# VHH binders against Type II restriction enzyme MthTI (mthTIR): the designs that were tried, part 6

Target 1, 281 residues: Type II restriction enzyme MthTI (mthTIR), of Methanothermobacter thermautotrophicus (Methanobacterium thermoformicicum) (p29565)
Amino acid sequence: MSNLLQAIMNIKSIQERNLGSYKGVQDSKNRMNQMGVTLEVFLKDAFCNTFDIENKDLVYSEYFSYLGNQNNPPDMILKGGDAVEVKKITGIKTSIQLNSSYPKSKLFVSDSRITEACKNCEDWEVKDIIYAIGTIPNRVLKLMFFVYGDCYAASPSIYQRIVEEVKGGLHSTGLEFSETNELGRINRVDPLGITDLRVRGMWIIKHPIKVFKNIIPPESIKNNNFNLIALMKAEKYKQFPKKDRKRIEAEDNIEVTDVKIKDPDNPAKLLDSVLVRYDEI

## First folded at step 23 (VHH)

Design f1 (from y7 with K30S S31K)
Fold by OpenDDE, fold request of step 24:
Structure f1 (fold): chain B 281 residues (1-281), chain A 119 residues (1-119)
Amino acid sequence: as target 1 above (281 residues)
Amino acid sequence: EVQLVESGGGVVQPGGSLRLSCAASGFTFSKYWMSWVRQAPGKGPEWVSRISGKGSYTYYADSVKGRFTISRDNSKNTLYLQMNSLRPEDTALYYCARWFYGDTFDQSSSQGTLVTVSS
């Protein structure tokens, strides 16, 4: 089984950082979307160590229980392992747009936004989720940031409460609503009664590099080099196979350190976490 | 139990040099950021320097940049602080500590080592 530590090691091993010429990805007419797709493929290859092999689909089928689409989270699920949400961004200063879904501390099978195929991809109820955030200016991967949802996002109840409050506000208007999975659907908003209004939420979350500035000093980020950062709870790190932990800890250019981060649910509390850093020289 | 024992302090003249050592035990040394903190008489603790687990990252307070060098030997579980061009304002009790977040350090009590810079 693959895991994030293995993926990190594989990413380190591969020298290619130019995603514009990434092997196996066909050039699409939509360049903006292309980098996201390429990043996703890159990450699949990272998890499967398939950077230089043919017939990747077969290998993917062995390592992933679910491969999603652009419209439904997650992007991928490792068999018996973590879910991964891939986000492409062009600059570190830019916030991350989360389409129609609030940040997830974990992935739940009961999530209304996941597909039936995802729900049934294996026997699961809850999975840890990795936000894999690639910063790709000019088609070159400069920063790969892996952060587990429970380090990054508050509990679902926090966001859900907001959703409910907003919905409540909408419904208090006296307008005519239909049932929807969105924030609201207002019917017949014009005199002819032929127009409906769908209210959708767009969630935006700060880049983790900004969120975790207290453990990742900005001056430590070398813009000219590829940087890989991973952040997880200490408990999560301990769950990785010992061999993988030993391997990554033994790597000279990788630092695995115990740090603390603010609890996403309560900033007054600090959580024991593990920070992985790789700066390519 | 986490133990940090500082040594190497003493009395030096302005412009002099000292090398502090901190012997660490009770934890996996290489997995922790280490810091030097100093406390001058009548003042609160002041962060001096910080070093990552394998030493890839080092940081210094502005007051000591260019004069102090933090290093570590993980094989010996020892943290070092080379202090050059010492100034009277560097006079303080120097502590080593594990760093975890921002300006927070481990709560482990150490005795510190006294550095006195005086003519």
Scores: ipSAE 0.853, ipTM 0.935, lowest interface PAE 0.5, mean pLDDT 93
Fold by ESMFold2, fold request of step 24:
Order: structure tokens, then sequence, then C-alpha cells
Structure f1 (fold): chain B 281 residues (1-281), chain A 119 residues (1-119)
């Protein structure tokens, strides 16, 4: 059984053996689905410690209850553990594309965007979700940021209110609409009646380095060869096995720090959290 | 009860050196990044230096870089600041603080130690 703490320690181990950044992620100009697939393999290997194993699929089947892709989210679910959504980005200054789905604080089995296979992969109702964000300028993984959804995304009702208000505005235009999962679909907008307009949400979210700058000093990430950062609530950290917590706390050059973050639902409130860092200078 | 007790301040000539100490108790010292902060008369607090929980990473304000060295001994729950090449503008009350959000600090546990640099 694997978890994020084990994955972090496995990444550190492979970095030390290679004396540099992992090079399995390809061209930064790849389509997002191609980039996610390559980073996805790196992360699967991190959770399973399979960087140097030829028959990885057998090991993957022992550790994952679900493996998805860009069209069948999430990218992976650990048996008895967390869901993981993988995002690849070329730099810190650009926002992360979430497309038609607002960000998730948790993953619910009732989510309309997951497959029946995902819903039935084990006996579950709700899972913690990790956004695993790889920053890959010039084909080199420079920053691996793991952030739990409940540290990063607001409650669903906050996003749902916006969706309902926008839908209401579109319907009030007097244009002819059809039923849709989208924000709106306006039919026959041209005189011949052969053109429809689809209105879709394209959700984006700021890079977590920007969101959490108050707990990540900017001088601590600039000019490093590789940075790994993981952020979770203190209550989540305590849920990991004691042996894994003790092991990661004892690792050379891994810093496990008690910090506070702003509550995504109310920035006036601070949440007790744990920040894990591994930096390669 | 969280307590931070600074010591080692005093009066020194320009170009001199001092070493400040901060004894910590009431919390797991190694779990927190620690900072030195100073406050000159009539000024607001100024961050001076920061060190990670294990001491793997150290950071300095531009005004002190190359002259000050932060360190810690987790076996003694003690934070240090070695100050060399002191200047009159380094005159301030120096605090240690736990760092866990921005530049905020837990002032209620700290009285500070006064450093005066004068001819």
Amino acid sequence: as target 1 above (281 residues)
Amino acid sequence: EVQLVESGGGVVQPGGSLRLSCAASGFTFSKYWMSWVRQAPGKGPEWVSRISGKGSYTYYADSVKGRFTISRDNSKNTLYLQMNSLRPEDTALYYCARWFYGDTFDQSSSQGTLVTVSS
C-alpha cells in the first residue's frame, strides 16, 4: 500500500541515483494530454517505486485501484488511498488549465465527470484528491508540487453559485436554448439557422507557488536544480502511517514543517498544515 | 507554554561582532522554520534572517547578507545569529520567532535582546 509520503521518498531516491532531474518527461511543446501521460508515468513509478522495472503493469495493478487519463479522470487512485490529478505546465507564471470542471476540494463518488469503472474501483464515497503539478521548462522537471484539493480549492457551492448565475444570464437573452451540460448552447444564431454557439466554462487556477507564497519563501525555489513541494492539512498528515511519517521526518534534506495556510472558503481564517520540501541545489 | 528567550545583545563598536542566542521551549523546535527579526527605534519590524527546521536552508535580508550567519542546534533547542561587521544601522531590538505564515511572529513569547552599535 502506497501513499504520498512514500512517493516523495522514492522521488528523492531516484534523484540521488541520477544526480539530476528525472528526464522521462518529454517535449514541453507536447499537447497537454501527451505531457500528462509522460508525467503520469513518472508519478506512477514514484508511488510504486518502479523507475527501473520492466514489467511495471503487474506492480501498478497491486498499488492502484483506478488508472485514468485526460478524458477519464482522475489520473489515478491508490488502493485504499488518495486520488491524484496530474497537471503539466511550462512555467510558474501561467495559470493551470482545468477546462470544463472547476477545481475539486474532494472527489466524490457522485461526481458526474468520473466513469462507472472509477466509481466501482473500490468501496468508497469520498476521497482526498492530490493535484500533482509538474513544472517542466525546457524538457526538465524543475518543480513537482503536490497540493491536496482541500488546501487549494473552495467548497463546490462557491463555484456552483457562479455557474448558476451565468446560466441565468444567458437564458434571459431571449435567444433559443437547448438542454446542455455546458453554461449554454444558443441555437440558430444566423439568418440561415445553420450556426449554433456553444458556451463552455474554461476554468483556470493560479499555480500553487503563487497561491502559497506566504509559506514558500521565493528565495527558496529560485535557481535550484529541482524542487519538490507537498502541502496538506495537518489532519491529513496525521492519517499517514506512523512509520512513514517517522521515515520522511528522518530523511536527509527533506524538511517537514508545520505551517498555516489561508482557508480556501474564507481567507481570514488560517488552517494548520504541513509543508514537505525536498530541494536539489 | 511556548517561550523564546533571547540573549547575547549589548553595546559594541562599529565593525565589531556579537552572537545572539534564542532558547526555545514549549514546542517541537525542529518542526518550525525560525526567524530573526529586528526593530530599530521609531521603525517597524524588519525581517533579518530565516532558517529551516533542520537547518538545511538559510536566508538573509539583503542588508545583512554576508555579515550575519543564522544557525540552530536542535539538540539544545537553540537558535543563533552571528553578527559580524556591525554598523550603526544594525542598532535594534532583536527577536527570534517561529515562522509559519508570512512575516508574522509570536511576540507574546519574546522580549528580545538589545543590540547597540555606537562609537
Scores: ipSAE 0.176, ipTM 0.634, lowest interface PAE 6.1, mean pLDDT 83
Fold by ESMFold2, look of step 23:
Structure f1 (fold): chain B 281 residues (1-281), chain A 119 residues (1-119)
Amino acid sequence: as target 1 above (281 residues)
Amino acid sequence: EVQLVESGGGVVQPGGSLRLSCAASGFTFSKYWMSWVRQAPGKGPEWVSRISGKGSYTYYADSVKGRFTISRDNSKNTLYLQMNSLRPEDTALYYCARWFYGDTFDQSSSQGTLVTVSS
């Protein structure tokens, strides 16, 4: 069974092999940083340690219970493990587009946007979700940020309350409405009655570099070849197998340190958390 | 109780060298990134250098890069700052801090160690 700690160590391993070749005269190919493959394939290879393997699908089927599409969350589910949602973005100043779905602290099997195949891939009700955010300026992966949803998103009731308030405001206008899963749909708004208006949410969230600047100083990500950052609650870190925790803590150039973050539901409260860093200077 | 005790400050001539120490106790030293921060009289605090928990990564403010070296000895729970080619503008009270939610100054780190660079 694979997990985020194993993925981090696999990413470090492939990065170090490619960087070593760069230091010499020897010709080599660093596809991991230049995104010669999609970010989704890079991440699947990270969890499965299949960067150098042909015909990866058999190995993927051994490690994932679900592989999705970009139309429905999540992008993947590890067998008996976490869900992963992949986002790619060009820089840290650009907000991350979530479209019609607010960010999720956890993934629930009852979420209306997940597929029947996802609901049935395992026997599950709730999963931790990793937002895997790749920052890819000029088609080169410069920053791989893994953040668990419960560090980054508020509880769903907070977002749902906003949705209900907006829906209530729209209905008070007295316009012609129809049933919808959107915030609203207003029909026949023009004199000929041939135009309808759809009211949809466009959810946007700040890049985690901006959100967590108190634990990620800008000097630690500027002018680096590659940065890997993972953030999770201390409770989550302790749930990983002891063998994996011991291994990653012993890895050269991987830093596993204690930090605090604001509770997304209550900014007066600080949460004990673990920050994992692998920086290629 | 968490304690950080700075030492090694003094008066030196321009171009001189000095080594600061920060003795840590009351917490697991290697689990935290550590910083040196300085404050000149009448000015706000200025970040100088930062080092990761194992020492894998070190960072420096542009004003000190190439002249200062941060290090740590986790077996002795001690943080160091080697300062070479000192300049008058390096004159300040120097503090060590844990980095776990910004630079956090523990109770004893408020004493600092004074570095004065003058002819």
Scores: ipSAE 0.676, ipTM 0.864, lowest interface PAE 1.4, mean pLDDT 86
Fold by OpenDDE, fold request of step 24:
Structure f1 (fold): chain B 281 residues (1-281), chain A 119 residues (1-119)
Amino acid sequence: as target 1 above (281 residues)
Amino acid sequence: EVQLVESGGGVVQPGGSLRLSCAASGFTFSKYWMSWVRQAPGKGPEWVSRISGKGSYTYYADSVKGRFTISRDNSKNTLYLQMNSLRPEDTALYYCARWFYGDTFDQSSSQGTLVTVSS
């Protein structure tokens, strides 16, 4: 089975950072999303070590229990392992849009936004989720940031409370509503009664590089050709196979260090975490 | 138990040099950022320098940049601070500490080593 440490090692091994010329990705219909799609393929190849392999679909089927997309989250689930949400951005100053869902500390099978295929892809109740955030200016991958949801997002109850408050506010208007999975659906808003209003939330979260500035020295990322950063709880790191931990720790140009981060639920508390850093100068 | 033992302090004239050492034990040394912190008489603790686990990243306070060099030998579990061009304002008790977050340090059992710069 694959995991994030293996993926990191594979990314390090491959020298290609130009995603504009990445083989096997043709998106003729929507050029605007081309880099996002390419990043997804790149990451699949990273997890499967299939950068130089033909007929990747068979290998993907061996490593992934679910493959989704932006409309069918998550983007991928490793068999017996983590879920991965891929986000492409052009710059580190740009906030990340989370396709009408609040940030997830973990992925739950009961999530109303995942498909039945995802729920049934294997026997699972809860999975850790990796936000894989690629910064790709001018079709070149400059920063690959992997952060586990429980380091990045607060508990679901925090966000759900907000959702409920907003819904409550909408309903207090006295307008006519239909049941919806969105924030609200208002019926017959015009005199003819032919127009409905759907109220959808767009959640926006800051780039991890900004969130974790207190453990990631800014000077260390400014002048590099490529930066790879991974952040996870100490407990999560310990769950990786010993072989994989030893392998990545033995790399001279990879730093694996124990750090602390603010608890997403309570910034007054610090959590033991592991920071992985690889830079190409 | 985490132990950090500093040495190498002393009295030196302005413009002189000292090399501080910190012997670490009780933890996997290479997995931690290490830092030097100093406390001058009547002042609070001041961050001086920090270094990543394998030494790939080094950072310095503006007050010591260009004069001090932080290094480490993981095979010996030892942290070093080469101090050149010392100034009277560098007079302080110097501590080594594990660095975790922002200005959060773990000095554990550190007693510090005294550096006095005077004519």
Scores: ipSAE 0.833, ipTM 0.925, lowest interface PAE 0.5, mean pLDDT 93

Design f1 (from y7 with K30S S31K)
Fold by ESMFold2, fold request of step 24:
Structure f1 (fold): chain B 281 residues (1-281), chain A 119 residues (1-119)
Amino acid sequence: as target 1 above (281 residues)
Amino acid sequence: EVQLVESGGGVVQPGGSLRLSCAASGFTFSKYWMSWVRQAPGKGPEWVSRISGKGSYTYYADSVKGRFTISRDNSKNTLYLQMNSLRPEDTALYYCARWFYGDTFDQSSSQGTLVTVSS
């Protein structure tokens, strides 16, 4: 069984091995760029420690209960563990596109956007979800930010209220709406009856570097060759196996520190949280 | 109760050196990034340096880079700032602070330590 702490240590290990093999400017390159792989493949290899092996699919089947498709969240589920949603962006000023799904504090089996295969991959009702956000300017991974949904997204009721109010407003327009899981749909709007209108949400969220700037000093991001940051509630950190917690706390150049973040449901409250850092200067 | 006690300040001539200490208690020292912040008379606070929980990463304001060295000894719960090649503009009251939601000063125990650089 794998988890985020193991993935972080595996990323550090592969990065340090490559630095030891390359000198000069090449010592600053990260493994993802050198391998020429997608962010999703890089992350699967991080969880499974499969950066350098043949027949990765056999190992993936041991560690993942679900591997997703391009159309449906999540991108992966660790056996008996967390769900992971991968986002790739080119910079920290760009809002992250979530498309038709509002951000999730947790993943529920009842979510309308997940596949039947995902619902049936294990016996589960609710899972923690990691937003794994890779910032890749000019095809080079510069920042890998792992943030749990319950640090980043509000409770579902906050977003559901907005959805219901918008749906109500659309239906009060006097237009004839069809049944839909989206915000609205109007079929056959033209004389030939060949044109339909779909109304769907396009949810966006600020980059976690901007959201959590109070716990991420700007000098610790600028001009580094690679930054890895993970953020979770203190209670989540305590749920990882003790052996993994002791291992990561003992790793050279990995910093595990206590921080506070604003409660996504109530910014007047601060939540005890753990910040994990691995930086390449 | 969280306590941060600064010491090691004094009067020194330009080009001289001082070593500041910050004794910490009431919290698990190694679980926090720590900062040095200074405030010159009549001016606002200025961040000087920051160090990660285990000391893996250190960062400096441009005005002190190359002259100041931040360090920590987690076995003694003590933060240090070695200040070399001191200049008159380094004259200030120096504070240590925890970094867990911005810099946090301990208003009850943190009096700072005064550094005066004068000819």
Scores: ipSAE 0.676, ipTM 0.866, lowest interface PAE 1.3, mean pLDDT 87
Fold by OpenDDE, look of step 23:
Structure f1 (fold): chain B 281 residues (1-281), chain A 119 residues (1-119)
Amino acid sequence: as target 1 above (281 residues)
Amino acid sequence: EVQLVESGGGVVQPGGSLRLSCAASGFTFSKYWMSWVRQAPGKGPEWVSRISGKGSYTYYADSVKGRFTISRDNSKNTLYLQMNSLRPEDTALYYCARWFYGDTFDQSSSQGTLVTVSS
């Protein structure tokens, strides 16, 4: 079984950071999303240690219980393990677009946005979710940030409340609505009655490098080097296999430290967390 | 029980040097950021320097940058502060602390070591 610590070690073991020439990625029709696709493949390879292997599909099938698409979260689920949501960003100053989905502290099988295939991929009810955020300026991966959802996102109830408030506002307009999973669907908005309006939430969350500036000094991020950062609750870290923890902690170039972060639900509270940092020279 | 014991303080003339040590026990030393903090008489605590678990990252207050060097020996569970070109304004009680977040330090039962810079 693969996990984030193994993935980190695998990423460290390779030198390839140019995703523009990444092997095994077919040219997509949508060039604009090519780097996102490549990043996803890169991360699959990281979890499976398949950077130098051809015909990776068989190996992927052994490590992943679910592989999603761009329209349905998550992007991947490790067998018996974490869900992963991949995000490609061009710069650290750029916020992350989450489209119609609010940030997730956890992945729930009851989530209306996941596919049936995802729900049935294994026996699960709740999974931890990793936001894998790659900063890729000029096709080069400069920063890989892994953050678990429960370190990054508030509880679903916080966001759901907002959704309900917005929906309520929309419905108070007296316009004609159809049933939808979105914020709203307004029917026949023009005189001919031929146009509908779909109201979709565009959730935007700050880059974790900005969110966690109090434990990650900005000056420590070097533009010329590759940086890998992972952040998780202390409890989560302790759940990783001992061998994996020992392995990563023994690496001279990897810093594994106990830190505190603000509770996403209550900033007055601090959570015990583990920060993993790797910088390539 | 977490213990931090500072040593190496003393009286020096301006321009002199001192090396402070902090012996740590009661926790896995290498898993924690460590910091030096100082407090001058009549003043609040001032952050001096910080070092990551394995020493890969070091940070300094502007007031000491270029003069002080923080280091650590994890095999000895010891934190160090080399202080060069000392100035009268460096006079303070120096103590070591675990760092967790922002300006939050845990100096656990630390007594500090006194540094006096005077002509």
Scores: ipSAE 0.840, ipTM 0.929, lowest interface PAE 0.5, mean pLDDT 93

